# Ledger of designs, part 6: VH-VL binders against Probable septum site-determining protein MinC (minC)

Target 1, 220 residues: Probable septum site-determining protein MinC (minC), of Prochlorococcus marinus subsp. pastoris (q7v2x8)
Amino acid sequence: MKLILRGIANEFIKSFSFKNFEIDQNFFDKLITKEAPAAANLITENEKINSYELAKLKLILEKHFIKLSNIYSNNRETVLSGKSLKINSTFLKIKDLENQLPLDPSYLKKDILHKGTVRSGDRISSNGDLFIIGDVNPGAIISANNNVYVWGKLFGIAFAGKNGNKNASVASLYLNPLQLRICEIVAIGPKEKPKGQHPEIAILEDNKIIIKPYFLNQNL

## First folded at step 14 (VH-VL)

Design P6 (from M3 with heavy chain L104D)
Fold by OpenDDE, look of step 18:
Structure P6 (fold): chain C 220 residues (1-220), chain A 119 residues (1-119), chain B 112 residues (1-112)
Amino acid sequence: as target 1 above (220 residues)
Amino acid sequence: EVQLVQSGAEVKKPGSSVKVSCKASGGTFSSYAISWVRQAPGQGLEWMGGIIPIFGITNYAQKFQGRVTITADESTSTAYMELSSLRSEDTAVYYCARESEWGDYFDSWGQGTLVTVSS
Amino acid sequence: NFMLTQPHSVSESPGKTVTISCTRSSGSIASNFVYWYQQRPGSAPTTVIYRNNQRPSGVPDRFSGSIDSSSNSASLTISGLKTEDEADYYCQSYDRSNQGWVFGGGTKLTVL
């Protein structure tokens, strides 16, 4: 389970995970923040939560002036529980739940150079360009306001153009992402990847993500 | 401080039903969960179920599902617990308890209602 | 689901310190908060500890709570024992599997 806290303007504040609806001191410590969140989204994967339990969570959040705004779950009973409480609740397949997770701006620097493998569960975000020397494993999420460069294998999720830059791109020595996002456009990687390895770049063309061989001498 | 006042003692025959009331005063009612807990003579505490009046949501212990009904009247700040198909084993003191503002521990209790089931 | 196991009874002299244990049968004791209630004879229970180690207003600081993950148990400790502390004490926690509150069997504390 993951709780995503948002501000009055629906801006991302923070997110944290808690297992099996465990409400402990750690949960409260994570909930309390100086940014004064106004809303929260609950994302659950393979968890059944009844109406009573959700009601309890709702009350806890309301005490802190946080509205439980949305529930995303692959469990139908959880969705029904949410609806019974008049909470916007959406059933999603597991593969789509990740799309509801905001990308954490972990780096404030305009351009970020990361050396090393980005592992499952890791998130790296840049306010400029993001350059990764290493692999981005499945389950990892990388993002940038502008371009994403992966000098390795990209198997995770990459998000370029966070601020609406339509010229943003995602390039990798081996481009096989689970998902690509450029601005508001999302594409799912192909199930089968050619055996040949060559650099590729994903760009927006006619509001679609297209992938082509990456030549450094091209003006992109 | 909130006070919970329960209805008086009941004597019932096996197979009958009993409905116990719990009136709250001195505080808000709707946004606090009310739970029912019983205690057989000389035994421990047993949670039966609860209700969050503002949402109209109930939760029942598995043991009592289908036999217990918990309701709440927000206009009178009163919670009710009805137990049907009474058995001798249901002889106990029944407590209503208000959960805290966080919906966790029971921060206020009724005085208890003795329900005796005997032929 | 899990059970909470308490000793049936404990006894100690006034002024001494007594500890009542509450052991969770399965799952981590730290997964959910533990609560403690005091019940004097002929009275309804009252909360003495909530959320593992917090005291409600009006509860003396002689009462303290703790959890031990290694033994998967919670403990209620009463220092400076007084005659008025003689009561039954119950631990409580929420069971996600059963989706309900679970009480320990209770411990009778006798002040000698």
Scores: ipSAE 0.713, ipTM 0.868, lowest interface PAE 0.7, mean pLDDT 91
Fold by ESMFold2, fold request of step 17:
Structure P6 (fold): chain C 220 residues (1-220), chain A 119 residues (1-119), chain B 112 residues (1-112)
Amino acid sequence: as target 1 above (220 residues)
Amino acid sequence: EVQLVQSGAEVKKPGSSVKVSCKASGGTFSSYAISWVRQAPGQGLEWMGGIIPIFGITNYAQKFQGRVTITADESTSTAYMELSSLRSEDTAVYYCARESEWGDYFDSWGQGTLVTVSS
Amino acid sequence: NFMLTQPHSVSESPGKTVTISCTRSSGSIASNFVYWYQQRPGSAPTTVIYRNNQRPSGVPDRFSGSIDSSSNSASLTISGLKTEDEADYYCQSYDRSNQGWVFGGGTKLTVL
């Protein structure tokens, strides 16, 4: 089972796992953080927990000034036990329990690999490089602190070097964007579609975006 | 630090019930689980159940389900264990114990109450 | 459901080392912490080991605890045995499936 700790403004602080209601020094060391958690959510999978067990956890958390605010479980008896303690308790199927997992900074990869088409209205942002295996449709926006690579057709908006990296590039197998940005420089996509069937790369040179053929063994 | 003082020995007839008290002093009562453990003569320790007084929530060992009732009175810092339909094999010393602040081991024990079931 | 099995009695001479075993009948001994209690005649039990291998304040360091996954057992070891160590010793663990505490059958330690 897993506890998710949040601060008084509901900001995520950390999450951690524990099993069999084993409460030791390691468990309590995780409760003590400089961000001073105020609330916890419990996520449990395939665990029958009675109200007595849950009440003990609730009291331990309260001793550390942490309110047990929510319980998510695929076990109906566990949910009923939580409700008997006046804790917001929700039955969820196993796959939906995954959706309650917060975006922990340790789960974030700096680089992003996305497989599939980025559809209109979608946004994908990377704190490093962004690699897309698929097409980027009109109305989609993709961005990266560093390079953007599209293994497919780029029709939407691409923004490389959004952190100020002037050496960032945008490469695609078919480079036909609505808008192209590198660092602070913006270029409107060409009215004419790319000629030939070869990859192209956009780079920043002399404060303007230049598009050229992108071949193997060519430096970025 | 916490002291648990139990009621005195009792002699009971088969088929009757007994209610043993356990008064806490010198420490926190309501937010600690109080368990009952018995020990028949020449036998080992056997957990019967427990209560969390602030919630009144109990948990009973399956062997005693239906015969044991554990209660608490926060105003007097006293827990009670009542065992009904007594039989000769219920002759034992009955201990109350407070669970640790971590909710795991028993960090304080009462002196024990001898209950003798004799015709 | 599991049981904790202890030898009924063990004996050893003063100054020597004794080990009392506590074997779990089903499931892993490592699934839950093991606790050890000492009970002298006519007295309530007292804790000598908690969470497998930790000593409460006031318990001599000659008392130690361990677990062994290969034999599915826990052990209480008392070194430098003293006559005051003569007592009954019980292991305990939480049964998560039955949602209750389980004690071992107890071991009478005789110091001769």
Scores: ipSAE 0.569, ipTM 0.840, lowest interface PAE 2.1, mean pLDDT 86
Fold by ESMFold2, look of step 14:
Parts: sequence; structure tokens; C-alpha cells
Structure P6 (fold): chain C 220 residues (1-220), chain A 119 residues (1-119), chain B 112 residues (1-112)
Amino acid sequence: as target 1 above (220 residues)
Amino acid sequence: EVQLVQSGAEVKKPGSSVKVSCKASGGTFSSYAISWVRQAPGQGLEWMGGIIPIFGITNYAQKFQGRVTITADESTSTAYMELSSLRSEDTAVYYCARESEWGDYFDSWGQGTLVTVSS
Amino acid sequence: NFMLTQPHSVSESPGKTVTISCTRSSGSIASNFVYWYQQRPGSAPTTVIYRNNQRPSGVPDRFSGSIDSSSNSASLTISGLKTEDEADYYCQSYDRSNQGWVFGGGTKLTVL
């Protein structure tokens, strides 16, 4: 099963997977912040979970300032257990669970502004534009339905236009990603390091990812 | 520093019921699972069920489903276990235990309550 | 719907090492954490190992726990055995299919 967290530090989304309710303090040490209120969606497939088990999970999360807001499952008992705890609970077929749909939009911001470095193993996903003030380390994955902007060095994987927006772009002060993806077009990051100190922008032209300088006209 | 204090020993006849209390002090009660575990003379530990007091939600071992009722009173920080249709095989020490804040091991135990079922 | 099987008794001299096994009858021992409790005569149990191999505060480091997937078992090892270690020992794990706790049958440790 998966727990999808929102509102953790700088209003970004973090997700992870766990089995059999084996949660301890190390679980929360992987979070960027533990002091801000957050929301969680639980996605389970082929798991029979009673209300007692869910209530324990709910209380553990609440003790750490996380509200369990939604449950999505292909198991009827699990859905009923969630409803008995007054948690929005939705039955979904296995294929819909694997797409992780639908999500409750009440806790989701369209655009995300993230201040700080995105570390290896982290994923940030925006339903709008994604703005990073900081670096994106190797092993990090950032994505957006629209544009990705990195005010810093981009070394990880960047995916813009993931909802099909062909006009999406990826821009950074130092564009050196492992992989770029715009809509469904994938490019391996440049083999050569960026030259100069100018920002660069990646866009789609003729179904190819093209990288060009990104200059402001009146930088005098 | 939670302490669990249970009610005193009981002698019961077959077919009757027993209700054992478990009062918590010096710690948090309502948001922690309280389990009941029994131990027949010379035998091992057997989990019977538990309750999460703040919700009143119970979970019973299949063996005891239909015979055991676990309740809690938040105002007195007291959990109760009632076992009905008693048999001689139900002669045991009955323990309450509080689960850890992570809902896994039992980090505090009551002193135990001996229930003897004899004609 | 599994059982945890322990030896009925073990004996050893002070200063020596004893190992108590806990074998799971079906499904993997690794699917959920294993916990160990000590019960001295006339007393309620106390935890000596949690989450396979962790010691609560106040439990001596001569108590250790391990998991062996090949034999589908957990083990409690007590080194430097002392007379105060004489007690019954129980393993415990969560049964996801029955949605409840399972204890092993218990092992009586005698320190000669």
C-alpha cells in the first residue's frame, strides 16, 4: 500500500510505499518537515483492512500532525472501514488504483513553489507549474503538468507537460539533467556540461527537445 | 509511566459471566489500543482482543468472537473485558496491556486477574 | 492463521549463552516484526526485544534478537546468562490474515 502526503514543507507532494502497517519513527524522519499540518491519502490494493487497523494508523498519523483524508481501495471491507472512521473512502478497480486516481483536490495546490535543494530519492509533482529555488540533485525526480523552473542547478530528472501540454518547458540556471521529458518526448541529458553562465530553456520543436539560451531582453 | 491496575480475583460457576476492569493512571489512555491477554495455569499467553477507547472500536480474536465484549470508559480511564458462557477451560489469569504509540508491542501490562471457573 | 512454535524449555549455566527459537508455521517470518517478552514467575510479562532486534531502555545488551528466513524463525539470544534471567520467554507477531496478535507457546529458561 501507498501513503501520498501533501502539505509537507513548501507545499509539495511526497509519496512512498509500505507494507503491513510497519511504521516507526524512521518513517517520519524521511519527511522534510514534521511541524506543519499535512494530509495523506491511502491507496491500497488487495488489502483487507478492518476499522481497528485503520483507526490505529489514523491515530499514529494524527500524533504526527498528518490527517488521513482519503482512502482508495479495491477491497470492500477496507472501504467500509474507512467510512466507519468518517474518512472519504472510494472503491476503485485495480487498474484505476495503479493510475492512483482519483485524488481529493482539496489538499492539492495547482502550482508549487519549493525553496531548498531537492535531494536524491525525492520526488516533487505539481498539477500546474513547478518552481524550485535551489538545486535538484542527481537521483531526484521533478515533474509538472505545465512548466518546470529551477532557479539553481538541475542535475536530476525533469518532466514537464505530463498532462499532454506540448507547450511546456524546462528551464534552469544550469541545465545539466540526467533526463528531460516534455509531454511524451524523452531526451537523455546533455553529455557536455553547460557552457557559460546563462540560463537555458528546453522546449518542444518539431517533436524534438531543443535547448536554447534563456535571456531577459532588458538585462542592462 | 502509565500504570494499569486490574480488579481482584474472581471465582465463577460454569455458564456465568465475568467482567474484569483495567484502570490506567499516570499516562495516556484514550488514544492507545488496550489489549486483553489470558494465560491458563501453566500455559502460554493468548491474545483475546482489544479496543481503541477514543473510538470505541474493538477487535476480537476469532476464538472469542461472540463470547467476549471489550469496552472502555474514557472518563475513568478504565477498560473492561467481559467473558460470557464460562467453562472450566476459561480458568486463567487475564491481563490488560497497552500497546505502544506505534500500535505494535505491549509496553505496559496490568498485574493480572485470576478467574477461576469451578462448579 | 499461523502458529509460533518455541521449545518448551531450555537450560544453561550462568555465564553461558542460550538461544530460544520461534518458528512460524505458515507464511514468512519476515512479513511482520517479531517481539519478545520475559515473564518472571508470578509477574506480568515485560518486553525484552521489539521489532526483531531492538532493545527497550533498561534491557541489557546481552539480550539480542534475530530473524532467519531460511528456517522461517526468529531467535532470542541471551549471552552472559545470569540467574535473574530465569523466566518464561514468549515471541509475538501480528497475523494479517486473522487481523490479530499471535504469541508463541513459551519457553521456560532455567539457569542452573
Scores: ipSAE 0.632, ipTM 0.876, lowest interface PAE 1.5, mean pLDDT 84
Fold by ESMFold2, look of step 25:
Structure P6 (fold): chain C 220 residues (1-220), chain A 119 residues (1-119), chain B 112 residues (1-112)
Amino acid sequence: as target 1 above (220 residues)
Amino acid sequence: EVQLVQSGAEVKKPGSSVKVSCKASGGTFSSYAISWVRQAPGQGLEWMGGIIPIFGITNYAQKFQGRVTITADESTSTAYMELSSLRSEDTAVYYCARESEWGDYFDSWGQGTLVTVSS
Amino acid sequence: NFMLTQPHSVSESPGKTVTISCTRSSGSIASNFVYWYQQRPGSAPTTVIYRNNQRPSGVPDRFSGSIDSSSNSASLTISGLKTEDEADYYCQSYDRSNQGWVFGGGTKLTVL
């Protein structure tokens, strides 16, 4: 069995596994003082849990200001026990229980690799780096918290460092964007079009966007 | 620190029932599980069942299911255990106990109530 | 469901160390926490060890608990034995299959 503990606004999400419906006081004490969770979901498989056992868990969580919000189980008696305690309780097949677990350490995908052309009117936003294998058409907008890399022609709008990362960069094989933005600094695209597929990189230097040739690691 | 005070000793005939009370004072009652444990003369401890007063939810040991009824009155902070169809083998000291804040071990015990079942 | 088996009695001299075993009949001793209670004659039990090896406040450091997977048992160890340690000792564990508490048969500790 697992408790999925989370903070307000997903500031923290952690899975806690336990057997035989006994909470580990040492782990729980450490978690409460460090992580400060606000809600919990209980995920069980075939484990039969009566209302007395669930009520004890509910009370211990509530004593520490944690709401037991959901129960997901493959055991109908466990679901009934949860409902008797006014907890949202859902019967699920075993395979569907896995969909209720977070994917730690990669719970949220940060980097995005996009294969294909980004069309006019499309937007792609990454919480990390953004890699495009293809062209970015004039009406497209691509953005990333960190770097933007276009393995192709960049004609649209590119926004790197959108979370304030001034070390972010925009690179492409053909850097001809309508607009570049790095952090809060905005520049109109280059006036002269590149004649070939020569890699270029845009970076912030001294609070200005500078475009220069981009050379890959050559010593490996 | 909670204190549990139980009702006095009782002498009962076979086939009758007994109801033992357990009054809590000096601590929290409603949100802690209250269990009943008995001990026959010269014998060990035997868990009978428990209640969580705020919900009125009970849990009974399989051996006693059908003969034991555990209740609670939040207004008086009192739990009760009723054992029916008494036999001479039910002669024992009956303890109430409160579970810890973590719902695992018994951190407070009543003084015990001797119930004697004899013809 | 399972049983917890303890020796009927143990004895030892003051200042020495005793160990009281608690053997689980089926399933692993590590499946559930083990708890230990001390009961003096005419008194209700009190907790000396919870969750295998933890001491409540007020219980001396000379009380310790452990589990041993190879013998499928838990142990209560009392070092620096004192005459006031003379009591009955019970182990306890939760039986998830029957959803209830199980006590060991008890061990009478005599301090000679």
Scores: ipSAE 0.503, ipTM 0.812, lowest interface PAE 2.5, mean pLDDT 86

Design P6 (from M3 with heavy chain L104D)
Fold by ESMFold2, look of step 24:
Formats: structure tokens, sequence, C-alpha cells
Structure P6 (fold): chain C 220 residues (1-220), chain A 119 residues (1-119), chain B 112 residues (1-112)
């Protein structure tokens, strides 16, 4: 079974797999201090759950201010149990249950848009894409699990694909970094100043960092 | 601290029914599962069923299905267990127990009610 | 659909250590938490171990619980035995297939 926690604005917070309805205080202690969940959806596959068991789960969640809002199951008795507790309960085939699951939390992207210059000594790290509207000065470090985009001059250190994404890229209007890293590949040492005033993009190609012109129409 | 106080001992004839009460005090009643467990003389513990009072939802062990009825009265914080069609092997001490707030262990037990079934 | 089997009785001297086993007949012992209750003669049971190895407040730390997947069993261990530990001990676990609680048959602990 999976319990999908969402915030008051229906934003995804966390997904948990558990068995046999045995959830303890450590689970909720960690959750309460990190995020503010308001609702939960229960997704079950091949599980017969009676109303007594489901009512216990409902009460545990309510004691922590979480509403059990939806039940999705391929077991009709489980769906009937949920309906008997006035919980919105839907029968779904196994393949359709997958549509109710969020992506694995390790793949949850949280893009960052930063307006302003990133100054020496500053560090900005994104769990998704990183967009900078401004310059990245020498001594600044910016990083992202995926792509880095600098709408300005990049002089500092940029690290794209830090979660192992080899398809990650670094782009800027003036690509003159102190160091450039994509996944595990590093281009270090002094770089020649850009000759023109056109955007450039750095990508991995054949395990090498390749810098080429960035044609904005390719991203439309 | 919750305390569970049960009704007094009873002597019953075969074929009759018995209804044992379990009154909770000093704690929350309605949102805790209340279970009934019996123990025949010299024997082990046997779970009979339980109720979640706020929903009135019951769950019965298969052995007792059809003979046991568990109810609760939120206004008096009292649970009841009624066992019908009594037989001599139903002679036992009957306990009520409250499950923990997490619905796992039995964190409080009543004192027990001896029910004797004899002709 | 499963049973919890305990030895009928165990005996040990004061100050020594005793271990009471609780073997699950089918399915893994690790599938559900195991709970342990102490029952002194003429009294209602009281909890001594919950969630395999946790002690409720007021239970001495000489009581401990464990799970052994290789023997498919749980164990209650009582060290520094005292005469007041003389009691019946029951393990308990939840039977998901029957959707109900199961108790072991009980073990009489004698402290000689």
Amino acid sequence: as target 1 above (220 residues)
Amino acid sequence: EVQLVQSGAEVKKPGSSVKVSCKASGGTFSSYAISWVRQAPGQGLEWMGGIIPIFGITNYAQKFQGRVTITADESTSTAYMELSSLRSEDTAVYYCARESEWGDYFDSWGQGTLVTVSS
Amino acid sequence: NFMLTQPHSVSESPGKTVTISCTRSSGSIASNFVYWYQQRPGSAPTTVIYRNNQRPSGVPDRFSGSIDSSSNSASLTISGLKTEDEADYYCQSYDRSNQGWVFGGGTKLTVL
C-alpha cells in the first residue's frame, strides 16, 4: 500500500509505502516538522481491507490533522469499506492505479528562478533546473540536478546534472566560467574569453564537455 | 490514565445470553478501539472482537461470528459485549481492553468478568 | 491463518536470564509487530513489550524483545530475574489474512 500526502493547496509532499497498517509516531514526527500535509490518498493493489482496519488508519491520520481524502484500489471490498466511511473511493485496474502515483520522490524536480547577481562566496543549488536572471561572478558556485541557464554572464563555477543526469546542460549569454562540470566530467583551467556576443551552451557529448552556439529557436 | 471497569460476575444457563459492560474513565473513549478477550480457566487469551466507538464499526473473530455482538455508548463511555447461545465451554473470564492511540498493543485492561455457564 | 507457539513453561533461578520464544507457524514473523503481555495469577494482563522491542513506561529495562527471522520467532528476554517476574507471558501479533488479533498459547515462568 501507498499513502500519498498532499498539502492544503493539493501540492504533492511525500509518498510512503507501508504494509499491514502499522504506522508509528516516528513517521509523523519527521513529517510534521518538515512539511504541512493536509490530505492523504490511499492507493492499494491486491489488498482486502475491511472498514475496521480503514477506520483505524483514518483516525491515526486525523489525529495528525490529515484528511484521508481518496482511496484507489483494484479490490472491490476495499472500495466498499472506504465508501462506508464516507471516503471518496474508486475502483481502478492495476494499470490505472499507476496513473494515481506521483513520480518517485527522488525524481521530484524543484526548479529555482533567481533574479539578481550571484556574488562571490554565494552558493545556489537546485534539485531541478536552475535559472539565473543576472550574472554569476567569479567565486560564486551554482549547481543543479538538471540544467543551468544563466541569462547574463557566467564567470563562476557551474555544475549541471549533479544527480548523474548526463543530458544536463549549462547555457549562458556569456559563457566564461572558472569551472564547468556536467555530471562527473569537469572542464577546468583558464578559458578563452568568448569572441562574440551570442549565447552558448555546454553539453556532454562522447564523455566530453562541448561548447557550441545556443540557438534559442531550438528551444521553442 | 484510562481505567476500564467491568460489570460483576455472572452465572448463566446453557442456551442463554450474557452482556458484559466496560466503562472507561480518566481518558478518551470514542476514538480508541476497544477489544474483548476471554480466558477459560487454566487456558490462554483469546481475542473475540472489537469496536471503534466513534464509528460504531465492529470486527469479530470468525469463531464468534454470529454469537457475539459488541456495542458502545459514547454518552456513557461504555462498551458492551453480548455472547448468545452460551455453552459450558464459554465459562471464562472476559476482559475488555483498549488499544493504544496507534491501534496496536492493548495499553489498558479491565479487571475481568467471570461468566460461569452451568446447568 | 497462523498460530503463535510458545513453550508451556520455563524455569530459571533468581538473578539469571530467561528467554521465552514465540514461533509463527506460517508467514514471516517480521510481517507484523509482536507484543508481549505479563499476567500474574488472578490479575489482568499488562504489556511488557510492544512493537517487537519497545518497553512501555514503568517496565524495567531488564525486559527486552527481539525478532529472529531464521527461526521465524520472537523472543522475550528477562535478565536479572526476580521472584516478582513469576507469571504467565503471552505473545501477540496481528493476522492480516483473518483481520484479527492472535495470541500465543502462553508460557508459565517459574523463578526458583
Scores: ipSAE 0.642, ipTM 0.873, lowest interface PAE 1.6, mean pLDDT 85
Fold by OpenDDE, last read:
Structure P6 (fold): chain C 220 residues (1-220), chain A 119 residues (1-119), chain B 112 residues (1-112)
Amino acid sequence: as target 1 above (220 residues)
Amino acid sequence: EVQLVQSGAEVKKPGSSVKVSCKASGGTFSSYAISWVRQAPGQGLEWMGGIIPIFGITNYAQKFQGRVTITADESTSTAYMELSSLRSEDTAVYYCARESEWGDYFDSWGQGTLVTVSS
Amino acid sequence: NFMLTQPHSVSESPGKTVTISCTRSSGSIASNFVYWYQQRPGSAPTTVIYRNNQRPSGVPDRFSGSIDSSSNSASLTISGLKTEDEADYYCQSYDRSNQGWVFGGGTKLTVL
């Protein structure tokens, strides 16, 4: 099971795993952070947790001014246990549990250069520009506050302009994403695209995502 | 330091019910789990179940599921254990115990209540 | 689910060291903390070790706890035995599978 600690604005602070509800110094060292977490989400996979066990966890968290806000589990009994404590509890399939995990904090730097294939299930996000040298496979999710650059094939989901930057763009050597998002605008990629490769860029124009050939400025 | 004081000894007939009380003093009550543990004469300790008073949440050992009811009154800082359908095998000293502030070991115990079941 | 097995009795002379074992029947002994209680005749149990090797305030440093994954057991060691150490000792651990506390059968320690 995993706890996701969040701040008062629901911002990600830290996540850590723990087992068997064993509360020791290590647990507390992980729980107590200088960022002053205000809420926690519990994610559990293939674990049956009863209301008594959850209640204990809830008490511990509350003593540290942390609200156990959400429980995500693929175990129905765990979900029911959570509900009995008036905690928002959601049943999710295993594949969907991972979507409740925050993006890897290591990728929350302003500008990120990632070398290698982004595989299914991977999530990479940048607070600035995101550069991918490699392919983004189906099932992968990449995002950036500003621009996304994929120096490879983009087959996954790309999200540019996370902070509302309407000038944000998604560019790739081979642009065939499952889904594109720029700010609040979403576009679905074509099902079939020729194997021929040329760089393309997706931008917002008139509140629509438009894809056009991407020609590098030779004067740079 | 918290003190747990239990009700007095009981003598019961088979098939009847017994309700034992455990009053806490000298500390907070609601935020600590209270467990019940019994010990038959000359035998070991056996956990029966517990309650977290502030939430009214209980947990019972499977062996006693359906026969034991644990309750708590926050206003009086008192926990109760009721055992029904008593049998001779239920003759034991029954202890209430408070779990630590972190919900693990039993850091405080009542003095025990002898319950004798006899025809 | 698991059981905790203890020897029925152990005995040793004053001043000596005794070790009481607590063996877990299934799963790793390291998976859950082990607690130890002392129960003197006619009295309620008291904690002597918590979380495998931690000692509560007031418990002499003669008492120590350990776990051994190779034997899947926990041990309570009492050094410098005193007559007052004569008691029953119980190990305890939480069973996540059964979602309840499990006690060992208890060990009667006699100080000769």
Scores: ipSAE 0.868, ipTM 0.943, lowest interface PAE 0.5, mean pLDDT 92

## First folded at step 16 (VH-VL; from P6 with heavy chain S31Y)

Design Q3
Fold by OpenDDE, look of step 24:
Structure Q3 (fold): chain C 220 residues (1-220), chain A 119 residues (1-119), chain B 112 residues (1-112)
Amino acid sequence: as target 1 above (220 residues)
Amino acid sequence: EVQLVQSGAEVKKPGSSVKVSCKASGGTFSYYAISWVRQAPGQGLEWMGGIIPIFGITNYAQKFQGRVTITADESTSTAYMELSSLRSEDTAVYYCARESEWGDYFDSWGQGTLVTVSS
Amino acid sequence: NFMLTQPHSVSESPGKTVTISCTRSSGSIASNFVYWYQQRPGSAPTTVIYRNNQRPSGVPDRFSGSIDSSSNSASLTISGLKTEDEADYYCQSYDRSNQGWVFGGGTKLTVL
């Protein structure tokens, strides 16, 4: 369970990690020292929070000029609690909750070139294009405002067009992602992928993700 | 400093209902949770439930679910606790308590209201 | 769900130090904050410790709280015991499973 604070520009400020909604003294200490208005997202996994508990948290945050803006949870009751308080609350599967976590600021660069394997648990996001020389393993999450290029095998989660660019694409030498996302459209990769390796590109067409062989222009 | 003033002692018959009031003064009311805690003679403290007035959201102890109703009137800064189907075992001093600004410990208490249930 | 267990009574002479324990029956005592209340005869409870070891304004520093994970218990310690400290003391913690406040059974402190 995490509470993610963001600024008005949606920049990451800080996060609080709780076990089973067990708020600790560190939370209070950090809240007391906060001076600027912020928004907070609550991400809960396998945690039931009732409307009373959530309301108390909401009030505490608001007192400190923090708006509880979003709740993401795989617990339906928690989502309902959020909705009852008129908080934008979204039910997500566990695998999707991770996508709501903040990314390492070191990866929030435009047109990132990453060399090496992206391992499970790793997250890389670019404010432009993302180019990876290496494999993206299952459990890894890569994203970009524009295009994602994987010069290797893509087995993890790839998100292109995170700023709404419908022309964004995901390309790899071997495309077998757990999940692809282009803008708001999500596709899940098949469990069984052909053994043959060839470059493929995923694009958005007619509001659907289409995968096709990736051929470079012969006029280059 | 916040003061909580409760209504006077009550004597009730078994099967009847009692409604105790708790008026807050000296501070904001709507944004602080009010809880009700009872104490039988010579016994310990028992939490019954609470309300967050601004939302009208309540939380009840399972033991009292369906028998206790907690309400709040923001215009008068008054919280209420109604307990129905009274039994002799409900004889106790009933306290209202305000949770702190952090929504945790009870930083203010009413003086208590004795409710006696006897045939 | 858990219960908080306190000794029924403790006694000590003025000027001495007493410790009142509060043992949690299940789950970690460190999972949720423990609060302590003092209740003098004929009066409503008042907070003496919050969040395990914090003192509200007006509470003397001779009151202190601690947590012991090894024994899964919280402790209220009163040093320099005074006659005015004679009261019932209750520990309290929030039960996430039951979604409600839980009080210990209370401890009667007698100042000899």
Scores: ipSAE 0.855, ipTM 0.945, lowest interface PAE 0.5, mean pLDDT 91
Fold by ESMFold2, look of step 24:
Structure Q3 (fold): chain C 220 residues (1-220), chain A 119 residues (1-119), chain B 112 residues (1-112)
Amino acid sequence: as target 1 above (220 residues)
Amino acid sequence: EVQLVQSGAEVKKPGSSVKVSCKASGGTFSYYAISWVRQAPGQGLEWMGGIIPIFGITNYAQKFQGRVTITADESTSTAYMELSSLRSEDTAVYYCARESEWGDYFDSWGQGTLVTVSS
Amino acid sequence: NFMLTQPHSVSESPGKTVTISCTRSSGSIASNFVYWYQQRPGSAPTTVIYRNNQRPSGVPDRFSGSIDSSSNSASLTISGLKTEDEADYYCQSYDRSNQGWVFGGGTKLTVL
């Protein structure tokens, strides 16, 4: 089963898979974001869920201020169970269920942690976040579907959000790249070299790449 | 902490029904699932079913489907279990139990109600 | 649908360690969380382990739980055994196919 979570403050979508029909505190730790979710859709494939099980899920989510808004399933008994709880519930074939699922790297282990210098001619690509402990030399190319973090000096090319994630960022202790890319937006690296090591982060705002100081506690 | 207080022991004849009550105090009632579990003399625990009082939605173990009825009254914070068509095998202690706020274990139990079925 | 099988009884001396097994008859023990309850003579059950290996507040850390996928079983381990630990112990898990809770048959722990 998957929960597709939506925020009220921003147009963001996250999905979570859970293996057992149980929710606990560890599951909710994964819901901690910059902006907490306000709504959820449940998507199930080949699962018979009775009204008691759905009612427990609904109650637990609502205790945490998450409204269970929609149920999509290829099991008719599950759809009937959702309707009995006055939840918008829709029968969909498996192919149509798959079309409702966004790509969500938060439930897959796609991240790469690389220790060491990325040398000229090297390329590292992550299907999630990319974390580099070391320097990225000129002529190196690093990329990620989500964020790029360089705990060191970034001189090469960095590409965050390569699958279309506009919320992706590039951060480093010394941000002096040849080129930055976030999603489809490209910027040439700054011509004025930083004089010392000050952490900086590049983000996409108003379809422009903006570089600002990196506040280390903002990711808690 | 929540306290669950059950009704007193009962002696019943085969073929009759029994209704056991479970009153909650010292905590919230409506948003916590209440289950019923029985224990025959010298035997183990057996889950019978449960209710989510705010919705009135029940779930019954297949073995008891058709002869157990679980209800709840939010105004009195009381759950009820009624077992019909009693037989000698139904002689047991009947417990109510409240699930945690996570709905994943029984964090409070009633004292138990002995139901004896004899001719 | 499955059964949970426990030994009928176990015994051990005060201060020692005892382990009570809970074997699942079909499907993986790891499919659902396992819960453990203590029932002292004349009393209602109380929870000693939830979600495989977690302790409710007030349960001493000498109680621990574990899962062994190779034997398809869960275990309750009580170290530093005390005479007050003499009780019946039950494991429990959710049966997704029957959509209901299943208890093990129970284990009588005797502290000699």
Scores: ipSAE 0.386, ipTM 0.763, lowest interface PAE 3.4, mean pLDDT 83

